# Designs tried in a protein design chat: VH-VL binders against Basement membrane proteoglycan (unc-52). Part 7

Target 1, 184 residues: Basement membrane proteoglycan (unc-52), of Caenorhabditis elegans (q06561r450to633)
Amino acid sequence: KDRLMFAGDAEGVTISDIEERTIDRNTPFSFFKTGYLTFDGTTDGVAKYWRLPQRFLGDKVTAYGGKMEFEIEFSGSGHHSSEPMVVLKGNQNILVHRVRNQEHVLRSDSPVRITVETYETNYEQLNGAAATREDLLMVLADLDAFLIRATHVAHQTSTSLGDVSWEIAVDRYTPDGLALEVEQ
Below, E stands for the ipSAE of ESMFold2; O stands for the ipSAE of OpenDDE; V2 stands for 0.75 times the mean of E and O plus 0.25 times the DockQ between their complexes.

## First folded at step 1 (VH-VL)

Design q08 (framework fv_potravitug; at its last look DockQ between E and O 0.50; V2 from the best seeds 0.00; counts 0 for: pae E 7.3 > 2)
Fold by OpenDDE, look of step 2:
Structure q08 (fold): chain C 184 residues (1-184), chain A 117 residues (1-117), chain B 108 residues (1-108)
Amino acid sequence: as target 1 above (184 residues)
Amino acid sequence: QVQLQQWGAGLLKPSETLSLTCAVYGGSFSGYYWTWFRQPPGKGLEWIGEIYHSGSTNYNPSLRGRVSISVDTSKKQFSLKLRSVNAADTAVYYCARGSYYKPFDYWGQGTLVTVSS
Amino acid sequence: EIVLTQSPGTLSLSPGERATLSCRASQSVSRSYLAWYQQTPGQAPRLLIYGASSRATGIPDRFSGSGSGTDFTLTISRLEPEDFVVYFCQQYGSSPFTFGPGTKVDIK
């Protein structure tokens, strides 16, 4: 299980756009919220993302079937972002997860835990095509980017990320197929 | 190939509880939103609710308070309960497999449920 | 909730002809998560198109979907005898998921 907990250090997390063309390496973070990494600033315009550190990258095939969880909180107003909440890049492929019913799930100054289980059914291509199992495994086999959306509303003044975890599943052959068990 | 088979009582009296079960054969049970629909005779389809393989549920607000969907992962089955039925609940009920980005690609055969006094 | 309407209610055509079915949403459908289903009387719906324009597995190429926002279209380039049934649109971009009332393609 890969875990990211913040205790006064960004632990290699950076901020960028979805294309990772503009990576803010000198972004000042705050840690006033216990367990959270916080970015204070206006995020109008292009959606920004938390870029997870190297320990979340590489061969992550064993994460298949595992649970991805993180907590987010933001301050601001305006319409919700339509950009993906999670972006996985690997082997020249990009898979994204978009949160359904954001208006009901994400509210200003209200921390929320997002859960995304690592199945292809929870991901799509940027063009809207549904991801296949092969697609997901290909991405996981050589994951080179793991992004979590940091921009949630049009007029955002602050955003925080906390308690990021990605479970690793252990596969078990059963008569019904491959069963996956999450490692504790 | 994925197949859904459903069963349950098709005739109810008002105030009774509708109970249907859907069994999934072939394919993976995990990773999908197992969903119930209904279609009154000669009318369109209504989304009742869904349950993820892990047990998380979402229901149509139109049926608030009356709907319950459960799952038995070990049997690859999921069930629908609709309490306090009335004539308006008369419909063909369908189970289906859903996902976030590809909607309902596999369906049960449907079960006609008639509510009559 | 998002309300879907379909037009026409009934479309009368002959085999070999082109069919154009419309679906309109009361508000913009998120990411064009619009699906089309075919339903034969007495049978469950069959998924034809998802994501507004993606054909489901095993669906013939005579079926195509287009559109975005609030206006969507299902096109059947050349009607086959088995195509003369009911077609529903459905949005899955916002809960609760909702269906259109359906368009019946009838044989002229």
Scores: ipSAE 0.810, ipTM 0.903, lowest interface PAE 0.6, mean pLDDT 93
Fold by ESMFold2-Fast, scan of step 1:
Structure q08 (fold): chain C 184 residues (1-184), chain A 117 residues (1-117), chain B 108 residues (1-108)
Amino acid sequence: as target 1 above (184 residues)
Amino acid sequence: QVQLQQWGAGLLKPSETLSLTCAVYGGSFSGYYWTWFRQPPGKGLEWIGEIYHSGSTNYNPSLRGRVSISVDTSKKQFSLKLRSVNAADTAVYYCARGSYYKPFDYWGQGTLVTVSS
Amino acid sequence: EIVLTQSPGTLSLSPGERATLSCRASQSVSRSYLAWYQQTPGQAPRLLIYGASSRATGIPDRFSGSGSGTDFTLTISRLEPEDFVVYFCQQYGSSPFTFGPGTKVDIK
């Protein structure tokens, strides 16, 4: 059971670009809204990501069949970002999740809770090819990065992340169940 | 191998409710969007709506007031109800399996629905 | 809603020839989430291509897709007898999902 509640500190969250080439460990986060980690003045046209701390990394195979949830809120205007909402990196592979109908789901000054179930059907490769169960299990077996998008619109003035949780599966993932669900 | 088998009444009178069921055999039920389409004879396909295995639904706005889709995960079945039918609802109805990134890779055999008085 | 148009409406060719089918969207398709389906009369559609260019499982390599934005193409490099059927494009980049009217590939 992994969770981030942001009750007065950043809990090890940092900001980076999608490739993690530039990791900002000195960002002056604000906590204007209780339970949210906020970064004010997020603009520049470069996609930025909340980078989850080490406790969300490593061997996470038990997360298969469970779900991750998080709350986001932003203020701003302009064209919506085409970048992934969730990025998982592991075993030299990258799997991403994008919000479907994001123009309806993501509205300025409207907090929203995003839920992504940990099934391969909810992830794709960066090149757009659908993920296989083997792809996802390999990434989860040695997770190196867990990123959530922080930049949502072209002219953004603030972005917030709240109540991040990653839950394990209940009764859906077992060795027997996984074998029985193999498709030919 | 994944196979979708559908059934339901094919002959309806105006104002009645269309009810169709689709059963999924083989493969995983979890993680997929279970979807309904229709195709009037000689015309193109229209997306009706979808249900995620957990029960979340998305409907075509053109049909939202008349359509509901439900799921029974224990039976690996999902069902379409379309209320207040009229002649314009005459079509072959298809169920299909979709996912977030791979649209519709398995389809039911189709059910011809005729609405006539 | 995004409206898809397909051209030509009918494409008359012989086995062994190359077929090029076009699909145009009334507005940009997000992430190139555009699929191509094959439909034999009286049967359900069969997924060929998704994400504009990724082949679905079991689809022969003679089928390929390309394009982005508003312009997409399905190419069949060497037509086989079973390929003389109807082809539909579909966008799933935004709700409601919409389909083109179809292109019929028939024998000369």
Scores: ipSAE 0.335, ipTM 0.736, lowest interface PAE 3.3, mean pLDDT 85
Fold by ESMFold2, look of step 2:
Structure q08 (fold): chain C 184 residues (1-184), chain A 117 residues (1-117), chain B 108 residues (1-108)
Amino acid sequence: as target 1 above (184 residues)
Amino acid sequence: QVQLQQWGAGLLKPSETLSLTCAVYGGSFSGYYWTWFRQPPGKGLEWIGEIYHSGSTNYNPSLRGRVSISVDTSKKQFSLKLRSVNAADTAVYYCARGSYYKPFDYWGQGTLVTVSS
Amino acid sequence: EIVLTQSPGTLSLSPGERATLSCRASQSVSRSYLAWYQQTPGQAPRLLIYGASSRATGIPDRFSGSGSGTDFTLTISRLEPEDFVVYFCQQYGSSPFTFGPGTKVDIK
């Protein structure tokens, strides 16, 4: 199980756009909210993403069948972002997860825990086609980027990420194989 | 390559409980919404409800209080119970597989359930 | 709940012709989560289109879908003999999931 707990340290998390063209490695983060990494900067109209550190990348096929979890909180107003909540890039492919009914789930100043089980059924291609099992396994075999959306509303004044975890699957009967859950 | 096979009693009296089971062959059981539908003779389909592989359920409000769906992950099976049936519950019942981004791509063969009047 | 209507109820055409089937929703369907199914009498439905425009696995490219909001269309570019059956739309944007009443495509 990999975790980010943000006890006064960013733990290698950076901010970027979805294309990773601008990666701000010197972003000033605050830790006033216990257990959170907080950014109070302006969005400049470009959706920003929390970019997870190297230990969440590489060969992650053993994460198939497990789950990723994180907490988010933001302050702001205006229409919700249409950008994906989670972006996985690997083996020249991009898969995304979008929160269903996000206007009811994501509210200003209200922390929420997002859980995404690591199955192809929770991801789609950028063009909107459903991901296949082969798509997901290929991305996980050589994971190059794991991004979590940081910009949630149009007039955002702050954004926070907390308690990030990614676990290996529990032993289950599947036609495609067994997965192992690692409890921490 | 995924196949759903369903079974259960097809003839009921009023007030009895309808009970159907669906077995899943091929493909993954995890990550999907295992779903029940019904289609009264000559009418359209009605979504009854679903169960996620974790056991979480979501039911059509029109059937709330009468319906329950359960899962047996070790057997790759899920079941429908509908209590206190009446003639309006006569229909072909289907099980199906759904997912977050792609609905109901595999269906069972259907089971005609008749409630005598 | 979202009510779906379909028009026409019956569409009479000849093999090789283009078929255009309409589905209208009583409310906007979130993210165009709308599917189209084919159903031969006595058989289970067959998924054709999901997400308004994505073809399901194994579906021929003569089937295409379009639309957003409240108005959706299924197009069959050239009708084959096996296509003269019933088609219905289904929304999965909000619970409860609902189905249209169907359009029968009849051979002239």
Scores: ipSAE 0.024, ipTM 0.628, lowest interface PAE 7.3, mean pLDDT 86
ESMFold2 (binder alone), look of step 2: mean pLDDT 92; pTM 0.937

Design q09 (framework fv_potravitug)
Fold by ESMFold2-Fast, scan of step 1:
Structure q09 (fold): chain C 184 residues (1-184), chain A 121 residues (1-121), chain B 108 residues (1-108)
Amino acid sequence: as target 1 above (184 residues)
Amino acid sequence: QVQLQQWGAGLLKPSETLSLTCAVYGGSFSGYYWTWFRQPPGKGLEWIGEIYHSGSTNYNPSLRGRVSISVDTSKKQFSLKLRSVNAADTAVYYCARAPIYDFWSGHFDYWGQGTLVTVSS
Amino acid sequence: EIVLTQSPGTLSLSPGERATLSCRASQSVSSSYLAWYQQTPGQAPRLLIYGASSRATGIPDRFSGSGSGTDFTLTISRLEPEDFVVYFCQQYGSSPFTFGPGTKVDIK
């Protein structure tokens, strides 16, 4: 059972908009808790995302059927962001995860543990169309970006991300071909 | 092979709305940013804005109060509307395709033929 | 916005000569996201180079790009008759995307 985790190591994490057109490499991070990244996430209505480092990218087909977990916390007030919580980009395709009824789940000064099982039923295309299993596997086969939303409310004063983990399955070979074991 | 064809009204009076459409033939419509540019006579290119097949848009701040771009994925078309035109909007307008490489986009590999738009009373 | 300047404004050379075109940015261009285009009068631009140094599909190997940060160069190793046109640089490291004013390559 392998997991890709933040072991308190923020090296390679950057902040960007969802299209990654504006990448902020200069924002300093501090650790509020062991394993958490914290910064001022205020914006003028533009959603910002934590960009996970290279070790979370590349061929991640073995993540299918596993789960992704992370904790977020923020301080602030105002209208809640309608942007996706998780963005996966691969093979020039984008699949997103949205938190349903997020105003009930995401509250100021209240840490929230988010779990997303790596199945197509938890992802959609940007236009809201359902993702197929083939869509998700295609994205995972050459993952180029893994983004987690950092801005949650209009008047945010701080944001934190921590305890990020992503389960991956072990690939096994048989005499007649490759067998992928996703139960872990 | 990919081809972009554009059309729309070329002669406008001040205060009218410019409307141009670009149709994509060949290739995939999904997975690209579809972009509008303009070039005033004898001058350089200006980026107007872009749209993804999902409908997500980004606009040049200099034009964002007057510009809107829309997409029709079933027809593989995208359209530009520029409101309240004046003589400074006289230019050749181009549509173009931006591929995504390593999930970054902003270089333009296929272009429409261009449409000359003249704004005069 | 990032302002691009191109030098020289006009480059007068003969067929067979090497052309070196400069593009300078007012701020560092993220990840060397800089493209070069060729434009024949009356036609749409043609992509030559993207990512500062990657040649676009179908572009002859006499075209090459280099540079990073604020200073970028387009080199044409041996000018052919069809190369005597206008060249533009364009940054896409940040929004809004911006273009240089162009360098015209004309015949001596």
Scores: ipSAE 0.000, ipTM 0.460, lowest interface PAE 16.7, mean pLDDT 82

Design q10 (framework fv_potravitug)
Fold by ESMFold2-Fast, scan of step 1:
Structure q10 (fold): chain C 184 residues (1-184), chain A 118 residues (1-118), chain B 108 residues (1-108)
Amino acid sequence: as target 1 above (184 residues)
Amino acid sequence: QVQLQQWGAGLLKPSETLSLTCAVYGGSFSGYYWTWFRQPPGKGLEWIGEIYHSGSTNYNPSLRGRVSISVDTSKKQFSLKLRSVNAADTAVYYCARGDYGDYYFDYWGQGTLVTVSS
Amino acid sequence: EIVLTQSPGTLSLSPGERATLSCRASQSVSSSYLAWYQQTPGQAPRLLIYGASSRATGIPDRFSGSGSGTDFTLTISRLEPEDFVVYFCQQYGSSPFTFGPGTKVDIK
């Protein structure tokens, strides 16, 4: 299980746009909320994402069937973002998770814990096409980027990320019956 | 004062893997990005990638499929691996320290000449 | 990616003269994210200026930086013999972080 607790340190988390063309480390993070990493502002009208550190990247096939959890909180008003909530990139492929009816789930000054099970039914391609089990396993086999959306409303004054965890099971069987040789 | 010392193999054949290590002496290892650059003969510098002491990495997209940077916090060392090298990878390779809040680089290793030749 | 162009490629001057080196970006760069480096042949680069105009620790006051947007300048007010080396500009506002091709300051 990989986890980020933000006990006064950003733990290698940075902020970028979805394409990772602009990586910004010059905006200072605050830790005023225990267990949260906070960033102010959404400059340039571009969606911004929290970029997770290397320990969430690489060979993550064993995460299949586990759970990803994280807390988000924001302050602001205006129209809700239509951008993906989670972005996984690997093996020259991109899969995204979108939060449905987010205006009912995401409210200003109200922390929300998001849980995403690592199954293909929770992910889609950028064009909206459903992800297959093979698509997800391919991305997880060599994960290059793990992004969580940091901009949620049009007129945002702050955004926070807290208690990030991703379950990585040892000795887990894959959907194709693939497993550690000894287990099978 | 902070000093960076680097080492690794200088002569490679096409398709081999480049491996370089940088050790940090003095100062704090935590709170900084530890970075690799290269400079082909007679040309400018190219940023390869960086690693935070926690293990978080950022790579130049042009090299992302071939590059890996790792860190050993207990030894205050970080290492570069570049796979499937070819003649275009011939360069002097440098390690450097980058500030968390800024991306300017204030301390540099001595450099390692890497030649890829058949 | 942001492409940096440096001009001139080679600047031939005598000791005691003023040197003016230009760095131009393919798109706007915040002045907070522009640095200048000096490189003696066979040695690692040395940081001179960061944030377009702030001198790094230990750098003589004959070195100064200026500029904003797409146009940046490094000025050496009175060249000393050790200043006849190569200079690079670097932007660090946008990933990947990029460098110019360098300007060589040559002795006449």
Scores: ipSAE 0.005, ipTM 0.469, lowest interface PAE 13.0, mean pLDDT 82

Design q11 (from q01 with heavy chain G98T Y100G S101Y G103Y W104G Y105L; framework fv_potravitug)
Fold by ESMFold2-Fast, scan of step 1:
Structure q11 (fold): chain C 184 residues (1-184), chain A 119 residues (1-119), chain B 108 residues (1-108)
Amino acid sequence: as target 1 above (184 residues)
Amino acid sequence: QVQLQQWGAGLLKPSETLSLTCAVYGGSFSGYYWTWFRQPPGKGLEWIGEIYHSGSTNYNPSLRGRVSISVDTSKKQFSLKLRSVNAADTAVYYCARTRGYSYGLFDYWGQGTLVTVSS
Amino acid sequence: EIVLTQSPGTLSLSPGERATLSCRASQSVSSSYLAWYQQTPGQAPRLLIYGASSRATGIPDRFSGSGSGTDFTLTISRLEPEDFVVYFCQQYGSSPFTFGPGTKVDIK
């Protein structure tokens, strides 16, 4: 299970636009809220995303059928963003997850835990076309980006990400372990 | 196949609000950043800002909160409003598009609209 | 904001000659994020080169780009009559996107 607990460290998380062309390397993160990575600051309505670190990327086919969970909290007002909540990029494909009726789910100053089961029925193409099982498995086989939306309302003053986890298969191992055998 | 057509008022007085609209014909509207530029006479291009089909915007900080870009996805149109204009806002204004893997490259442009600000 | 400077401001040449246009950035720009545009007076810009050296679709092979870091060059190997227009460089590696002031290629 890959997990981010944010115990005083960003653990490689950065902020970017959805296309990852502009990666914000100068945004300071706050850790004053226990268990959260926080960006404090007024947004100008620009969509921003938390970029998960390398350990969430690569061959993630074993995540199929597992659940992805994360907690978000924000402060602000105004129109709710229509941008995807989760963006997965891989093998030149982009699949997104959108939250239905998000204004009822996402409330200012109220933490919410979002759970997304890693099945094609929870994802769609950026243009709204349904994702197939093969589409999702192809993206997971060589995952290049895992983004979680960081901007939720038009006049946002802070945004936080907490306790990110993604179920994956546990590696097989021998209880007693085997000594490494090296051949040249 | 894709064509951008723009329109709006071309003559303004100082302190008025500029309003321009760009309509997209052919091709997909979704998945693109719809962008506004301007070009003062004899000078280079200035990126004004962009709007994603979902409504998320990015603006050039140099325009100091005077800019608003909006989108009407059902009509495949997007619009620019620039408040409190002055003579320095005199320019040809262009709409254009960019997307994902080619973000920041502009392959299709509107015909341009000359905006003159004078008293 | 990354500032782009182009030189010369005006380049006076004859058809058939080679044109070399320079673009300098105020800070390092990845070659993956530098483009060149051509603009005929009264018309919108046309993308020529992207990623410093890749020609856009439909662009003749007489146009080539090179460079890295802060120094980039657009070369037109043999000027045709339609090439006597203005050229702009653009960086798209950081927000806001910025353009140079242009180089006008003029007939002698």
Scores: ipSAE 0.000, ipTM 0.446, lowest interface PAE 17.1, mean pLDDT 82

Design q12 (framework fv_potravitug)
Fold by ESMFold2-Fast, scan of step 1:
Structure q12 (fold): chain C 184 residues (1-184), chain A 123 residues (1-123), chain B 108 residues (1-108)
Amino acid sequence: as target 1 above (184 residues)
Amino acid sequence: QVQLQQWGAGLLKPSETLSLTCAVYGGSFSGYYWTWFRQPPGKGLEWIGEIYHSGSTNYNPSLRGRVSISVDTSKKQFSLKLRSVNAADTAVYYCARGEYSYETSGGYYFDYWGQGTLVTVSS
Amino acid sequence: EIVLTQSPGTLSLSPGERATLSCRASQSVSSSYLAWYQQTPGQAPRLLIYGASSRATGIPDRFSGSGSGTDFTLTISRLEPEDFVVYFCQQYGSSPFTFGPGTKVDIK
């Protein structure tokens, strides 16, 4: 499985807006919490996203039927963001995952582990239209971007991302070509 | 133009604490990672750590237990402290400005450097 | 940490000749996060190339960078007297940021 543990390094994670027109490499990150990547400070009222590194991109068709997990925590108050929680871009298509009942699930100063199974029923188009299996497989076949929402409430003072993993449906191989069983 | 000037102790005994300061003249202090490097005689450069104007720091794991970097935004200065020094810490120490490029090529690089400070640790 | 190796350790050439310097990484490095520096003895390093191939401000066009993955090259098309100094490669894609041991370009 592909995993990010943030043991003192951002592991290539950057921040951007949903359209990736502004990729911010000048945003300071802290590693005060072992295993977490933290952005301290107020938001500018624009939704921001953690951008996963290149190893989560490319041909990821084998991720279909697996699951993605990550932990988030934030401090703040105000109206909850209406933006999607997960954004996948590939082959000129965008599919998103939205968290239902956000005000119940996402609470200030309460870490939450989010699990999204990699099935079309968990994704939709930006306009809300349902995704088909073919839509999801097409996006996964040449994944260009994998974004996780970093801004959750209107008056946010901090946000953290931890223990990101994306499990695949097939066994991994050793450097010698020997197949290994992947624990789920 | 941007200029970095550094100062601090040159000769130390084993177990003492190294203290170096770097001052930034010209340009903006905010929005950059202010960084320390060292270079042992005849060897390549080693990254020590960096600090943002907000006080957020990142350190080389090999030095994390001994190193601290602090910043004084009002004076446009940042300082390195390395405790419990030994002969292996003998090096020329440099401060530098880390800049991220938002151009299509992207990149992170160190474009302005201090003059360097030779630190010798001997008994 | 990513270990960078540079070859050759010393490159002996004459002014006007072409210099080709190699940098190999122990793990894949995005080309966006590979830089080259020049260092005159007793002085701080000077940025030459960032993003594997982009020349820094004020750097002459005789300097060029190329490469991807684990193999990167710095080329000096026509050596000038001031180019007979030490060159270092650096990766900044993963913490800790690391440098190669350097290649000394020496007069033959």
Scores: ipSAE 0.000, ipTM 0.439, lowest interface PAE 16.4, mean pLDDT 80

Design q13 (framework fv_potravitug)
Fold by ESMFold2-Fast, scan of step 1:
Structure q13 (fold): chain C 184 residues (1-184), chain A 117 residues (1-117), chain B 108 residues (1-108)
Amino acid sequence: as target 1 above (184 residues)
Amino acid sequence: QVQLQQWGAGLLKPSETLSLTCAVYGGSFSGYYWTWFRQPPGKGLEWIGEIYHSGSTNYNPSLRGRVSISVDTSKKQFSLKLRSVNAADTAVYYCARLSSSWYFDYWGQGTLVTVSS
Amino acid sequence: EIVLTQSPGTLSLSPGERATLSCRASQSVSSSYLAWYQQTPGQAPRLLIYGASSRATGIPDRFSGSGSGTDFTLTISRLEPEDFVVYFCQQYDYSPFTFGPGTKVDIK
């Protein structure tokens, strides 16, 4: 299980836009609460993302069938943009996860733990088309970016990220069939 | 130095789909949100929505469900589609760039769209 | 959605006079995220002021902005002939971005 705990250190996390054309490696993060990395937003009108460090990237096919979890606390008001919550990039493909009814889930000053199971049914193309299992496995085979959204409304506001973990599925991937065997 | 040029059909009948395109010349296309606005005759501006060059969009909730914005990064173009139009959609439509400081610094010339039977 | 109201709807003045235009928001808007635009007939809007008080590049110093919270003002200290056009305020603090209905500055 890869994990980020944020005990006063950013642990290699950086800020970027969704395209990673502008990567801020010197972001002045706040650590006002042990276990959380707080980003105070920007005034440039561009959605910002937490970029996870190298250890979350590379060959992650074994993550299929596992889950990603993180705590997020949004502070602010107004309408949330439709930007995705999680962005995975790999093998020239981009798959995104959007939180249903995000404004209800991310209430101001109300921390929540988000869980995303690593299955194609939880991801889509940028245009909203459904992801296939093959699409997800291609992305995971050479993961180039793992982004979590850090800004949610049109004004500069704070968002805190905590306890990020990505659980790798063990002994449930079948190489020849793209099928995952489960027991009850 | 940055110039936006827009085009599309100006006359529509109720229930048809509006389609407008905006092309960006000069400057950087990447790293900016590209935006559509409209202005009914004698009224103020209404923000329709925006798109990032990756295809990520944000729409005005009042138009969500009827509006779609798409981007062609290789051509430095972005397009607006508004379905099921009616007389209330009659307006001058503008494309614009959202600056890195959240104000609109460059605008297209505008396209008058009239919806009538 | 934040609603912006502008007053007066029409302001009739002569060249050389001072114009004061008001913009009120339905809820508090950070001064950092309020802009003023000028629109000449048949043309796209032109940015005048951003962040409530900062003049955009190329905008003459006769234009100034002020205000905070729910009340914002655009002042034109000495009207020139080209200033007799429509002015809009805009907030970009909350999505969706919203504009006021405009104030028309008419020549008397």
Scores: ipSAE 0.000, ipTM 0.427, lowest interface PAE 14.7, mean pLDDT 81

